# VH-VL binders against Large ribosomal subunit protein eL28 (rpl28): the designs that were tried, part 3

Target 1, 132 residues: Large ribosomal subunit protein eL28 (rpl28), of Dictyostelium discoideum (Social amoeba) (q9gs21)
Amino acid sequence: MSQDLVWSIIKKNNAFLKSSHGLTLSAEPGNLRNKNSLKYSGLARRTTIDVAAVNGKVVVSSKIVKKAAFPAQSKKTTTFSTVNTRKTARFVKTLATQYAPELRAAALGRLHRVQSALRSAKKAAARKAKKN

## First folded at step 1 (VH-VL)

Design B2_s2 (framework fv_bexmarilimab)
Fold by ESMFold2-Fast, scan of step 1:
Structure B2_s2 (fold): chain C 132 residues (1-132), chain A 123 residues (1-123), chain B 108 residues (1-108)
Amino acid sequence: as target 1 above (132 residues)
Amino acid sequence: QVTLKESGPTLVKPTQTLTLTCSFSGFSLSTYGMGIGWIRQPPGKALEWLAHIYWDDDKRYNPALKSRLTISKDTSKNQVVLTMTNMDPVDTATYYCARDTYEYTSGDYFDYWGQGTLVTVSS
Amino acid sequence: EIVLTQSPGTLSLSPGERATLSCTASQSVSSDYLHWYQQKPGKAPKLLIYDASSRATGVPSRFSGSGSGTDYTLTISSLQPEDFATYYCQQYDSYPYTFGQGTKLEIK
């Protein structure tokens, strides 16, 4: 479910940070504004993206944790109907691109699977209704 | 790399049936959210959407032309076929196929188009 | 069906000038489903702006889109020679999908 997706995405992000060869966090020589630069975003911030099916709807949750900065940790949840699947995909893509580009492909893949499962369930229910 | 290409006859006689094939590469029409549309453009006129087929074989037709149009796919060959019956000189146009997909980089718009094929209807 | 009306039909300008192209829908369209395409003579249309205001990949920053409901605008802030083409708006909100009649941008 949703918790499984959260841990899968976190594991991929952590594996990337732990085993990524060629990851450079050093600023270029002479760069006076390298503290909190984009090169450090992956280590300074931890972001999770959760996509789940709840009551026949798609629920997208995000949690952004800043390592040592104020403001405090932020969590946001947004609910989508299955009939607007492209709008939901665009939302997930934008969210991932803005906060966790490394999670983008995994989050979109999970969204596809969640939406497919929900549509399959609706088609099955419709077939059963016709048989009755 | 995504590519689409239209093929079929360049000349059709009035009352005949037109069959056009869209051959594509760089993606699969079995991918969730994927679709192929057919659009035509008469010389000097606007674009007109004709028909659409989706990954789950859902088909949509322009109501103005629905009785004349059939769209089908062959996933194993990476092809989509459009058939239009009872051709008339006013159907002379450049016919395009285009990808309509939710895919990671695109969305709900026509992001890649074939080069188009001019079909002339005359006696 | 939703009818899209573009104005002007032809816009004659010089390089360096600002172009403003309008697209009006016969009924309200969600901005999420209003797109703009550029077409050069003898070529297929190319996606320029999607969801009313988002630039497609590789599209220069001089192109911008705006609008909501029934009124949409495409703006080119400083025309380059390669920008002289025909521009079409399209709605994807309802079947059948429809395109405007086009605005031809030509050199004065």
Scores: ipSAE 0.005, ipTM 0.517, lowest interface PAE 13.6, mean pLDDT 75

Design B2_s7 (framework fv_bexmarilimab)
Fold by ESMFold2-Fast, scan of step 1:
Structure B2_s7 (fold): chain C 132 residues (1-132), chain A 122 residues (1-122), chain B 108 residues (1-108)
Amino acid sequence: as target 1 above (132 residues)
Amino acid sequence: QVTLKESGPTLVKPTQTLTLTCSFSGFSLSTYGMGIGWIRQPPGKALEWLAHIYWDDDKRYNPALKSRLTISKDTSKNQVVLTMTNMDPVDTATYYCARGTEYWTEGAFDIWGQGTLVTVSS
Amino acid sequence: EIVLTQSPGTLSLSPGERATLSCTASQSVSSDYLHWYQQKPGKAPKLLIYDASSRATGVPSRFSGSGSGTDYTLTISSLQPEDFATYYCQQYDSYPYTFGQGTKLEIK
């Protein structure tokens, strides 16, 4: 896919993303299912990346399911203001590259929509305050 | 189809100000992550980045030339303008504008204009 | 500023041979911010490889990039006549953006 085409799709509708409210992006659960792959049985990891608006801020969360003595998973969240658009985009790109490279484009598209919605809300609030 | 094209004077006298315009089509500079930069190349020499402007009007300048450079955009006209003051013969170069984005290619210049040769002489 | 040093300055090879071009950074650069360009005489540069290893649209599979930290390489597995050009590496990890001085690939 050309980057111009992917960019246009993300910008206009995010039509290939399943949700516009809270987007959970996950690496496809791996199960090699080879008859000789006992070594990889149960090694499927689920990593999710979520980008949402919370209290006027961008919240990026990741959930990593790790193999442990007992099944364990950890969730990390990082909060960004809309003023730090570049820093937030770089963070999302790095996070996706490390944990779910196949979801980089979708995560950045979701970030764009979340940031745009927050900026619109802030401008609307500012206009209302000035009018009153 | 994405295109960029540089325009401006091809001859400049020493001490004068150079103004170059980059006209583009096929994308909007208001699109998240989009940016346009200016790069120059003196005859037979390497590429040198000059300035960059982003969708959010953030501007970055090469520190070696910052006092001489101004970059601005007019999104309604699809233009980016670079101004460089106090031109000197050593500033003779081909000047390019190129699309560079923080969102996708993280500062790679994926589409370039054809370049315009600016000669500085008396 | 991060200084990018390309080697060799000139590489003389014949069609069909493998070319390996090096780009060394004065300090560590993330591979996400290392890009390669091809420039033919009288023409604008063209993006060849971005993020150290991703081929730009329309770039033949014989071109590949690799590397991390301070050491990056561009490889052309079997040179075609149209590949004889000057190649530049570029970084964006730190402002200002910087380019290497270029490697000229010429026909032997």
Scores: ipSAE 0.007, ipTM 0.543, lowest interface PAE 11.9, mean pLDDT 77

Design D2_a7 (framework fv_denrakibart)
Fold by ESMFold2-Fast, scan of step 1:
Structure D2_a7 (fold): chain C 132 residues (1-132), chain A 122 residues (1-122), chain B 113 residues (1-113)
Amino acid sequence: as target 1 above (132 residues)
Amino acid sequence: EVQLVQSGAEVKKPGESLKISCKGSGYSFTDYWIGWVRQMPGKGLEWMGIIYPGDSDTRYSPSFQGQVTISADKSISTAYLQWSSLKASDTAMYYCARDEGYSSGWYEFDYWGQGTLVTVSS
Amino acid sequence: DIVMTQSPDSLAVSLGERATINCKSSQSVLYSSDNKNYLAWYQQKPGQPPKLLIYWASTRESGVPDRFSGSGSGTDFTLTISSLQAEDVAVYYCQQYYDTPYTFGQGTKVEIK
């Protein structure tokens, strides 16, 4: 119970506008707590996986921050249509396994919510189009 | 139209093997999960597991893990549920149903097969 | 496993009157990040497979009459049939799809009084 015991959800409330369909999850290694051997404040390896809806498609992004002082260093973005559900899920699994295995279940859950929202929007639009 | 058509009723003895089928039509079979649901006589619904036909990714309910095998043949748009050795307690109606979700979809099952009655008695 | 409990087990309602079925989950099926309840309702008539009526606790499936409505959040949910018709005689099941294994309530049989 509680993925938040191991990882956190990054929320941007008072500084930035966020996507209504996007969530960012992160995990931070415990090794960062040992300050005795490193004099570089904020030296961290942190991985984030973001899943969002953009222009009716699912966009999956990954980011590895090798130095905490720099916001993005190795960001990759891949776009999928909703009809490629399995390919998108496999991509998210592979991404999580490679960068942050602890985030896999959460990232897949987020993916399905994003895909569901997009399908619901399409279904609502189709019903509206069939009216008078 | 979307249809799921299941194989006919089966009458078997304990210890026998059995494989029942669920054929999808009217939609892209490889883009949807197929779930299996058991309903024992006079009882409610019990989820057994699901399969994604495109690559046979399968997920089972812990209660059915190791007791049944779910498989699919995408070339003929058919999913299967099989037992290596039937027990009297397997007597039930078995339904297949279509699901778009992987783990937490926005709905469970939108289309259902007509059901396959399996009777296991000595 | 998330346990789903329905009440009552059976309900007899006169034609044209309101039928109310309750469903309780052993833990919340509300996902805080999207504010959605991962709960569905199905109708099963004698000799037929189940039919989806409601998903996301309150969204009616296409083709389902507007006399059927779902409400509730978190752990307590209700299916309401505002004016019972003869064709509504069936067993009704709630189901959570918040977590695997997916689980169903035990069912509520609705009959004409």
Scores: ipSAE 0.000, ipTM 0.500, lowest interface PAE 17.4, mean pLDDT 75

Design D2_a8 (framework fv_denrakibart)
Fold by ESMFold2-Fast, scan of step 1:
Structure D2_a8 (fold): chain C 132 residues (1-132), chain A 120 residues (1-120), chain B 113 residues (1-113)
Amino acid sequence: as target 1 above (132 residues)
Amino acid sequence: EVQLVQSGAEVKKPGESLKISCKGSGYSFTDYWIGWVRQMPGKGLEWMGIIYPGDSDTRYSPSFQGQVTISADKSISTAYLQWSSLKASDTAMYYCAREDYGDYWYFDLWGQGTLVTVSS
Amino acid sequence: DIVMTQSPDSLAVSLGERATINCKSSQSVLYSSDNKNYLAWYQQKPGQPPKLLIYWASTRESGVPDRFSGSGSGTDFTLTISSLQAEDVAVYYCQQYYDTPYTFGQGTKVEIK
């Protein structure tokens, strides 16, 4: 899938001066508290939800990352048109509730912004076409 | 429709080997871990270990490390529990259960169980 | 390992009356980062596999009757059946999934009085 626009949501606060971009939605429970747990040790337990605009469509993807240093080993992707806002919102809400419940509100907010941006772009394109 | 189906009951003698199976259907097998839980007759539940079928990453309870082998074949959506040499103390019902890979670390779906009886 | 202890070991309750089962963990199963209790409750009827009733200490699994409820936080948890029905005769188990190895309580047998 092309990476025309990928926006992610970050809810966690960084103790540093924004050392990482505020661009990725992640459902990590915490770093080293359970160092020997199967969820933390050697296996990067991370589920991310990305909401992006690709070729005028809303693309929602969920990634399961087994090892943090490598690409996601499993990714689910679903594509929606900008006009199907209820269906897309329901999908994002269900996906976030299943994989990243603490980030559900942020993911829905991101979806709204992505859909709004795409609608704005569509209006601009329509106005241009009318003027021919 | 969404199911975990386990192999049938086994009756074995001490010292024999055994391999039982757990087949997932109706869902994406590599989106979940498969755990194994033992229940000795009249007793409670004991977690044995868990495997991620996508790459066969396996984690054991310390009590079961070295006693059993957990494996999986993602091409046929099946997980396995194996003993090289059975003991009478292995007599129990064995359940497989699924756990979400990401954030839902509880067992939402269970197999029907495989009864293993080991007696001379 | 986190030790899970249930009380009582067995409970006899009249039909329509309230049943209360307690579960204690040897250490907190509340994860501060997401403020969730990593605690589940399962029901096991004779000859059947366990069935998930409650997860995150208080969230009822889809299809589970509303007479079942979970409460508590940290180390002390309760499963309540507000009005016991005949089909509720079973052994109930609490389980922590905060750390490995996952551990279960010893079980509480619920019977009709």
Scores: ipSAE 0.000, ipTM 0.510, lowest interface PAE 16.2, mean pLDDT 75

Design D2_a9 (framework fv_denrakibart)
Fold by ESMFold2-Fast, scan of step 1:
Formats: C-alpha cells, sequence, structure tokens
Structure D2_a9 (fold): chain C 132 residues (1-132), chain A 121 residues (1-121), chain B 113 residues (1-113)
C-alpha cells in the first residue's frame, strides 16, 4: 500500500475513540476504582475528554453526560494541527472548565504529551526530507 | 483594517547575514499565526514556516528547517525571517501572511507586500 | 509531504470564455471527521502578493467575483472562471492545508488569447 492509501484509510477511521489502553479521562470516581473490571474504560455513561494523535493531527473528543430522568449524552470531536498548540490548549481548557473541571489538569497534561510526540515525529520527517 | 507591512528590498553578497521584518496592524497580533512564503524568480510559492507570536511557537517546513530562523517580537507586533549566511540561491521574493482565526492552522487570509532579497557577488 | 500538481502549466482563453484549472493532490485532503476538503485557491497578479480566492475547496472569499468557483473532492479539484475578464490574467495556485508542511501547486498562468 502507498503512504497515501494508508493515510486515507487511517483518516477515514479517525472518528473512533481508541481508549482501551487507559487513554480516556473520566470525571466519574468509580472509573479509577474499577481497574479489575471486564468493562471497557470510557465506554460507560460518563463525562470524558480524550486527546489523541490521528494522522499527524491532535483530535480532542468529548462525551458529555446530561443528568436527567433519562440520561443523554453528546459526543463531539474537534481536530487541530500540531502548529496550533496554543489554540488547542485554549480549547481544552474551555471545554474542561465548562463540563468537567476535575479533568482539566489531566487533559492538558495529555494534550502536551500528544503534541510533543507529534512534534518529534515532524522533526524526524523534516530531517529525512532534507536528505533527499 | 488588517495590514501586514514588510521591510524594504535587500541587496546582499553571499555569506552576509540578513533579517527581514513583517509588522502586523489592525488586529490582535498575538492571536494569529504568521507564516513565511518564498517565491523564487519566475517560480511558484513555497511555505517556509510559521510562528504564533503570543508564545513564539515556531514550525518549519522540512525543506527550510535549519536554513532560516523565524522569530517574533510581540511588543512591536513584528515577525522576522533571518539568515546567518546568505547564498545566491536565496534570491527570491519573501512574503509574510496571516493564517486564519480558526482553531486549527488553515490558509492565509492577508498577505504582506513582499520583500525582494537579491544575493549576488 | 503532500504533493500538489496543477494542469495545465499555462492556459490561453478568449475574453468571455470559460477557463478551467485542475489541481491534484498525492493523497486525499478530505477529512472524514468534518467532511471538509482542506484546499484553497490563490490568485497572483504580476508584482503583487497572492490573494485568497477560495477555501474549503468551494467557498468563495468575501469580495471575490461570482465568476470564480471551486469544485472537487478528495484528490481532484478544479477552479473555474466562467467568463474570463481582462483583470483575471494572473497565475493561480492551489494549496492544501490538510497537513503540515503546507504545499502549493506549481501554478497555472492564465493569459488572454
Amino acid sequence: as target 1 above (132 residues)
Amino acid sequence: EVQLVQSGAEVKKPGESLKISCKGSGYSFTDYWIGWVRQMPGKGLEWMGIIYPGDSDTRYSPSFQGQVTISADKSISTAYLQWSSLKASDTAMYYCARDTSEWELLYFDYWGQGTLVTVSS
Amino acid sequence: DIVMTQSPDSLAVSLGERATINCKSSQSVLYSSDNKNYLAWYQQKPGQPPKLLIYWASTRESGVPDRFSGSGSGTDFTLTISSLQAEDVAVYYCQQYYDTPYTFGQGTKVEIK
């Protein structure tokens, strides 16, 4: 497969959250206590904020649970390039402050790690491009 | 009115250093990315890099990383493009341009008038 | 890096006739999550900086005449000038902003026949 084909396939699937390895942040205390559960972390009805690297982009996903007689949730996904680090941080701060203040520090820490990894990847690509 | 005003034309010899400028006005300078684009005589556009003046976060095109330095001084709303040692191949028109106000890096909505740099012996 | 290729390199069209410029990307610039094509078109007249014409492949920038339109999706894009005017003589560039580094097509020069 060409790089372009692989890129297209990965981008087509980027709406999916890949949180099975403890990459999803949750506002619900029970999530931290249930480390021996057979249930997937982050798939329950909880307010979550996830930050992931997809196709060289930063993807911020949120799942907001509304407290009501019949609970409802809304999933939103927003994509940022690596060069918009300040705008991405501002977005994450605003989102966390509005819906899950307890997740703010963890979400920002995750964002900084994701951005750092993508920057390292871009630097490696830049070195290769300069050598033909 | 949003404006980007660039420094005047430069005529230099190989090996000389140079720093050209791009001054923004009519908007919040620290809230928008400023990119640099090279156009060699009779050729197309090449993106060199971009800077967010609010925190000096700078990104380079792989082809220009290590060849130039991009910086900004937010106190005077000015971005810079600098060479430590010019080569004849640096002869080109250099444009600065403002990236859009969207939350991800996109396209350029305002451009400076350009700075012509001529490097010859 | 995403490579942008334009065709033709130059185009001569009579006044009032339609001009069509093509732009091809080496990989898709359509983002599935927002269903947007990360492609812009610029016009550059001699001695002037580039001017934004179209963004998101088909959205016309404010102040740009209705005769300019953009179309296409994924890897194949077209800029159309429905009725060429004298002031439209320029070089036209496509740009992808799907990923960094930003890349431009080599340009298409539009001339009067």
Scores: ipSAE 0.005, ipTM 0.530, lowest interface PAE 14.0, mean pLDDT 78

Design D2_c10 (framework fv_denrakibart)
Fold by ESMFold2-Fast, scan of step 1:
Structure D2_c10 (fold): chain C 132 residues (1-132), chain A 118 residues (1-118), chain B 113 residues (1-113)
Amino acid sequence: as target 1 above (132 residues)
Amino acid sequence: EVQLVQSGAEVKKPGESLKISCKGSGYSFTDYWIGWVRQMPGKGLEWMGIIYPGDSDTRYSPSFQGQVTISADKSISTAYLQWSSLKASDTAMYYCARSDYEYAMDYWGQGTLVTVSS
Amino acid sequence: DIVMTQSPDSLAVSLGERATINCKSSQSVLYSSDNKNYLAWYQQKPGQPPKLLIYWASTRESGVPDRFSGSGSGTDFTLTISSLQAEDVAVYYCQQYYDTPYTFGQGTKVEIK
């Protein structure tokens, strides 16, 4: 994964992808005030870090929106297990410190919430399985 | 109001050079890519390439690399598509469109018809 | 390059009836990191440029009527017009924007019987 110059944090009060089985959890960027998806002028210049849960793992993504027109080249993605919380936090801290120090606390807060949701879902599933 | 306005129709002979334009307005021109798409008479859409006006980073479809040049002048919010030597097979409608990572090609110009015949 | 194939090439449907168009990609356009399909649908009416209808396989562009819906994932996608209107006569194109070059399907012409 190479470093990038584009960073932003996706807020939980925006679009949310819901998984009934806890397999995948993510928050989608978008304007949901009027139940409409709107384009963002100037967003290509903002730093974006997307922290999401995919297949029981934490996925940290940075978007190179400025130079990219497609995901295969534009989005840099690193996948972490929930067991490696320190390693994941270190990665997010390093990424934020290099490109957007002002986003560090918010990015780590988002990461913590995603990790907690995954651990809770896994714990609930394990508890249900033991009763059978 | 986002708008892309293209230059008018062209009638050319094989071997002639040509440069057509696409002017953006109603948005920050340097914050979005501009792509070019060809549509031959009665045929489908072919993606030619794309440019980021903020730094002139340009990428071509392999089928069009070396065939055309894509450029932009950010001071007048205009992108260009040009040929050094036209062929009859270049006869087509050419569209420019605004592009970004999430939304594919969301706003399109009206098209420039290029006719090349002897 | 990713090859996009549409079916059928043309479709004649009565007013108010359902129209269904299929699109297949030669390889997956699902990006595992964000779980999104990088597939768009465009409508082109005679004498007009293409208009974006749907992006991310199923997200309707602003101002697009709710009778248009997109579905599918990975390599197989569908555009559905639940109740065809006269203004829907057009050629419809699917397009992948997962990787360059962006590639379009050959188009499906929708006509009224």
Scores: ipSAE 0.007, ipTM 0.537, lowest interface PAE 9.4, mean pLDDT 78

Design D2_c3 (framework fv_denrakibart)
Fold by ESMFold2-Fast, scan of step 1:
Structure D2_c3 (fold): chain C 132 residues (1-132), chain A 117 residues (1-117), chain B 113 residues (1-113)
Amino acid sequence: as target 1 above (132 residues)
Amino acid sequence: EVQLVQSGAEVKKPGESLKISCKGSGYSFTDYWIGWVRQMPGKGLEWMGIIYPGDSDTRYSPSFQGQVTISADKSISTAYLQWSSLKASDTAMYYCARDEYSYFDVWGQGTLVTVSS
Amino acid sequence: DIVMTQSPDSLAVSLGERATINCKSSQSVLYSSDNKNYLAWYQQKPGQPPKLLIYWASTRESGVPDRFSGSGSGTDFTLTISSLQAEDVAVYYCQQYYDTPYTFGQGTKVEIK
């Protein structure tokens, strides 16, 4: 397994709690507590974007959670050929912009590397086919 | 069409056990939490708890913790609400509802539970 | 627990007139990090389950007529029906989803005068 062909899964978490959590501050050491504790709804996102080469094609996978708890069955997978480089890049940009803007640059970089590896493999296969 | 279909009305005696169901269809059942809401006769809505069918993560309202059991069978896209021993005060309409972001976008038709001696 | 209080308990409005329902939370349901109000409104017609009308305080659910609108922020929220129709006779509930347990208002019954 080559890191050049398979992008490491990058996970991004929002800093929200799985369940309601109180935040209480003391205004004076040991004596005054904030009467209006801030609590979070438990709305949290954990987004993973994976770009890999599978059977000569680019596979883009995403997992999106609507709450702090991660739904195991939320994985979405889209398969592209190297011929559709522009379409694949647009898809990755759109996906990252909607769900994980912080992962955009890394995802596009990995896509470029995966596509380059697949093009190299295709050229090698073409040379072998020509000699046979 | 996304829908939740609940089991039929129940008439029970105090002390009896009961399990009612809520079947989801038209969507990926394991990708949404399912909530249970009680409505006592002539009263408002009370949230009882939620379950995530994908891993059976269950969270209860403090008022209902230990009073009921919420479960799900993802192989048949069905959630359940269960009582080990019914009380007359459990007489109510029970709704299941799909939890989008802790607001409920799709509701079942309701199951009327009547507990009387 | 966050307590939700609606006013009035009952409201009689003539067909075609405006109906206004208020909802007050015992603490703010505005989350500063996403600037969203964790508040929803439901309609329950006699013999039917509740139906989602509004979420995030002001976003209308798909398929809900545009005569329904939500407004407000923090602790004070309003559901407005701009021109009451006969089919709008129902009990309306606000719900906070800022914190567990999720809580509902006591309901406001809307009737035709």
Scores: ipSAE 0.000, ipTM 0.519, lowest interface PAE 16.6, mean pLDDT 77

Design D2_d3 (framework fv_denrakibart)
Fold by ESMFold2-Fast, scan of step 1:
Structure D2_d3 (fold): chain C 132 residues (1-132), chain A 120 residues (1-120), chain B 113 residues (1-113)
Amino acid sequence: as target 1 above (132 residues)
Amino acid sequence: EVQLVQSGAEVKKPGESLKISCKGSGYSFTDYWIGWVRQMPGKGLEWMGIIYPGDSDTRYSPSFQGQVTISADKSISTAYLQWSSLKASDTAMYYCARDWYDSEGYMDVWGQGTLVTVSS
Amino acid sequence: DIVMTQSPDSLAVSLGERATINCKSSQSVLYSSDNKNYLAWYQQKPGQPPKLLIYWASTRESGVPDRFSGSGSGTDFTLTISSLQAEDVAVYYCQQYYDTPYTFGQGTKVEIK
């Protein structure tokens, strides 16, 4: 990684795919050796990208946090149906490329897993309905 | 060009360990999944499992769970398939193949294959 | 697991004639929400790795000749080679990617008559 940039990618595994909950990917600009100097910075920005399954749909969120005396936030949320999975992937690619290129691979991987989990859940529900 | 290059053929005895490799080049290695496929002599294709090198998320076919380990080292764009103890029934051609990150399991680029022969 | 069955196991076709290979899945690989069939076709020549021909049941991979076409939906799929060439002698496999584990058909060997 860059010594001027600290970022984290939420670990992805089967446990997180068994629930319709979100994982957040973040890139935090900062210098670990001088992070305390942020007190005197007029602005510090942190970009997060969230991809989650909510009520059978894919929800993609982006957020830029302004570290002023009173925190100001700009959050955008876009909801996608499972009808066009490639359209959702294209949106995530564009979003990541513009705001957090270092998170692009992680965001796309998360999206793919979320979409796969939703499809599996639908198939399981269909099998259960027939069993009853 | 986009390509996957696999390690050379191996001849082993039952009970020995083995680790074979698959090196990606010509593309962003962490943007794609790498799958492993077995083909026994004169037989068809069997999907073994898949790994996302960006975070090492790994999924196995139930038939191969616990029998092999799939791993990756993104710093050298290489994925691995490993056995702790080989059996004669592991004799096969092993292919690595790349999945598109926005697809769900079709493989567009394949390695040349690694022939593994296990005999006593 | 989803079982993929191909027919015939082998076929012999004269040069320039049409070759047809069938693939049947034990359950539908059509996902109703995106209206896509999660089905691919591969070509494997002796001593070579498989090569992707078709994905999403009917979309040709870049660089694949237009004599190759895929059709079908749900559980029944077809790969057609409209005018067989000498270089098309190979084993052809269908693959579903609707659910894990991903599974392949047993293969269809295409030979020149």
Scores: ipSAE 0.006, ipTM 0.558, lowest interface PAE 11.6, mean pLDDT 78

Design D2_s9 (framework fv_denrakibart)
Fold by ESMFold2-Fast, scan of step 1:
Structure D2_s9 (fold): chain C 132 residues (1-132), chain A 122 residues (1-122), chain B 113 residues (1-113)
Amino acid sequence: as target 1 above (132 residues)
Amino acid sequence: EVQLVQSGAEVKKPGESLKISCKGSGYSFTDYWIGWVRQMPGKGLEWMGIIYPGDSDTRYSPSFQGQVTISADKSISTAYLQWSSLKASDTAMYYCARDLTYEWTGDAFDIWGQGTLVTVSS
Amino acid sequence: DIVMTQSPDSLAVSLGERATINCKSSQSVLYSSDNKNYLAWYQQKPGQPPKLLIYWASTRESGVPDRFSGSGSGTDFTLTISSLQAEDVAVYYCQQYYDTPYTFGQGTKVEIK
């Protein structure tokens, strides 16, 4: 395990925002796994970055392919608040620059979508509360 | 076609050195781990170690650490398993196998070589 | 090290009948961060290398017949052959890839009754 990243794990999912499927992004489009099957193609990847919404927070995780081969040792997860959009964006930029520069634009796009979904859920909850 | 082709059978005496090979084709050799698995006659499978050819990052099973050397030459898409001094207890079938790193597509050992039979006797 | 134990050591099943093989790990191979079980099943026929059947405990490898299925989570796993065919006579191994060293079960030999 590397000490250059901070990580935390969220226990409970938000009732207004179900666990969303994270987008996994690859820095190195390797080679397609060529199988005689329409259901199957594997893509070798150098680095992955995941951005997802969990329990009303943005969760950003990264792993490098070779270290990520061993799950007990390798996946790092960092949790951010939706109220600090610039700080979260700077962290994603820094993470992408360190591990996967070509994924920066895609990761930031995903982050924007996740943050927009969380803000929409927050506004929906506020409207429901005011209706009482 | 994705394929791993291993070197031919070997018959050796105790104390001799040996290096067997595993050549990958049909895929990007440097993007997948290559593992080595031993199967003694009539016995099950034993994982020996694994190498990432892109940077030669190598990890061994504790029971094989110091007993063998795993290496790779990415310029010819070939991985190697080597003994400095063979023992009769090294008599076994040795397989190489491709390991996809554990992403959403994870497949454990999806492609296997045909095996190299090593016989060590006096 | 994670120890993998299979049961039974050998199994005789009539053609067309169900075969069930069990695999236990000495510690959980479920990774909480991605909710995946790092467990695979292999088939080995005499004179051949092992062939991957199942990965992630329950995902069937491309080209593997529907009669093969994997189930279970954490420490207890099962490989099921719903209707045994003659070509299924083989030794079956479970393997964990949760941590190094990777470890295999001792194998289960499946024979025709």
Scores: ipSAE 0.000, ipTM 0.534, lowest interface PAE 12.7, mean pLDDT 76

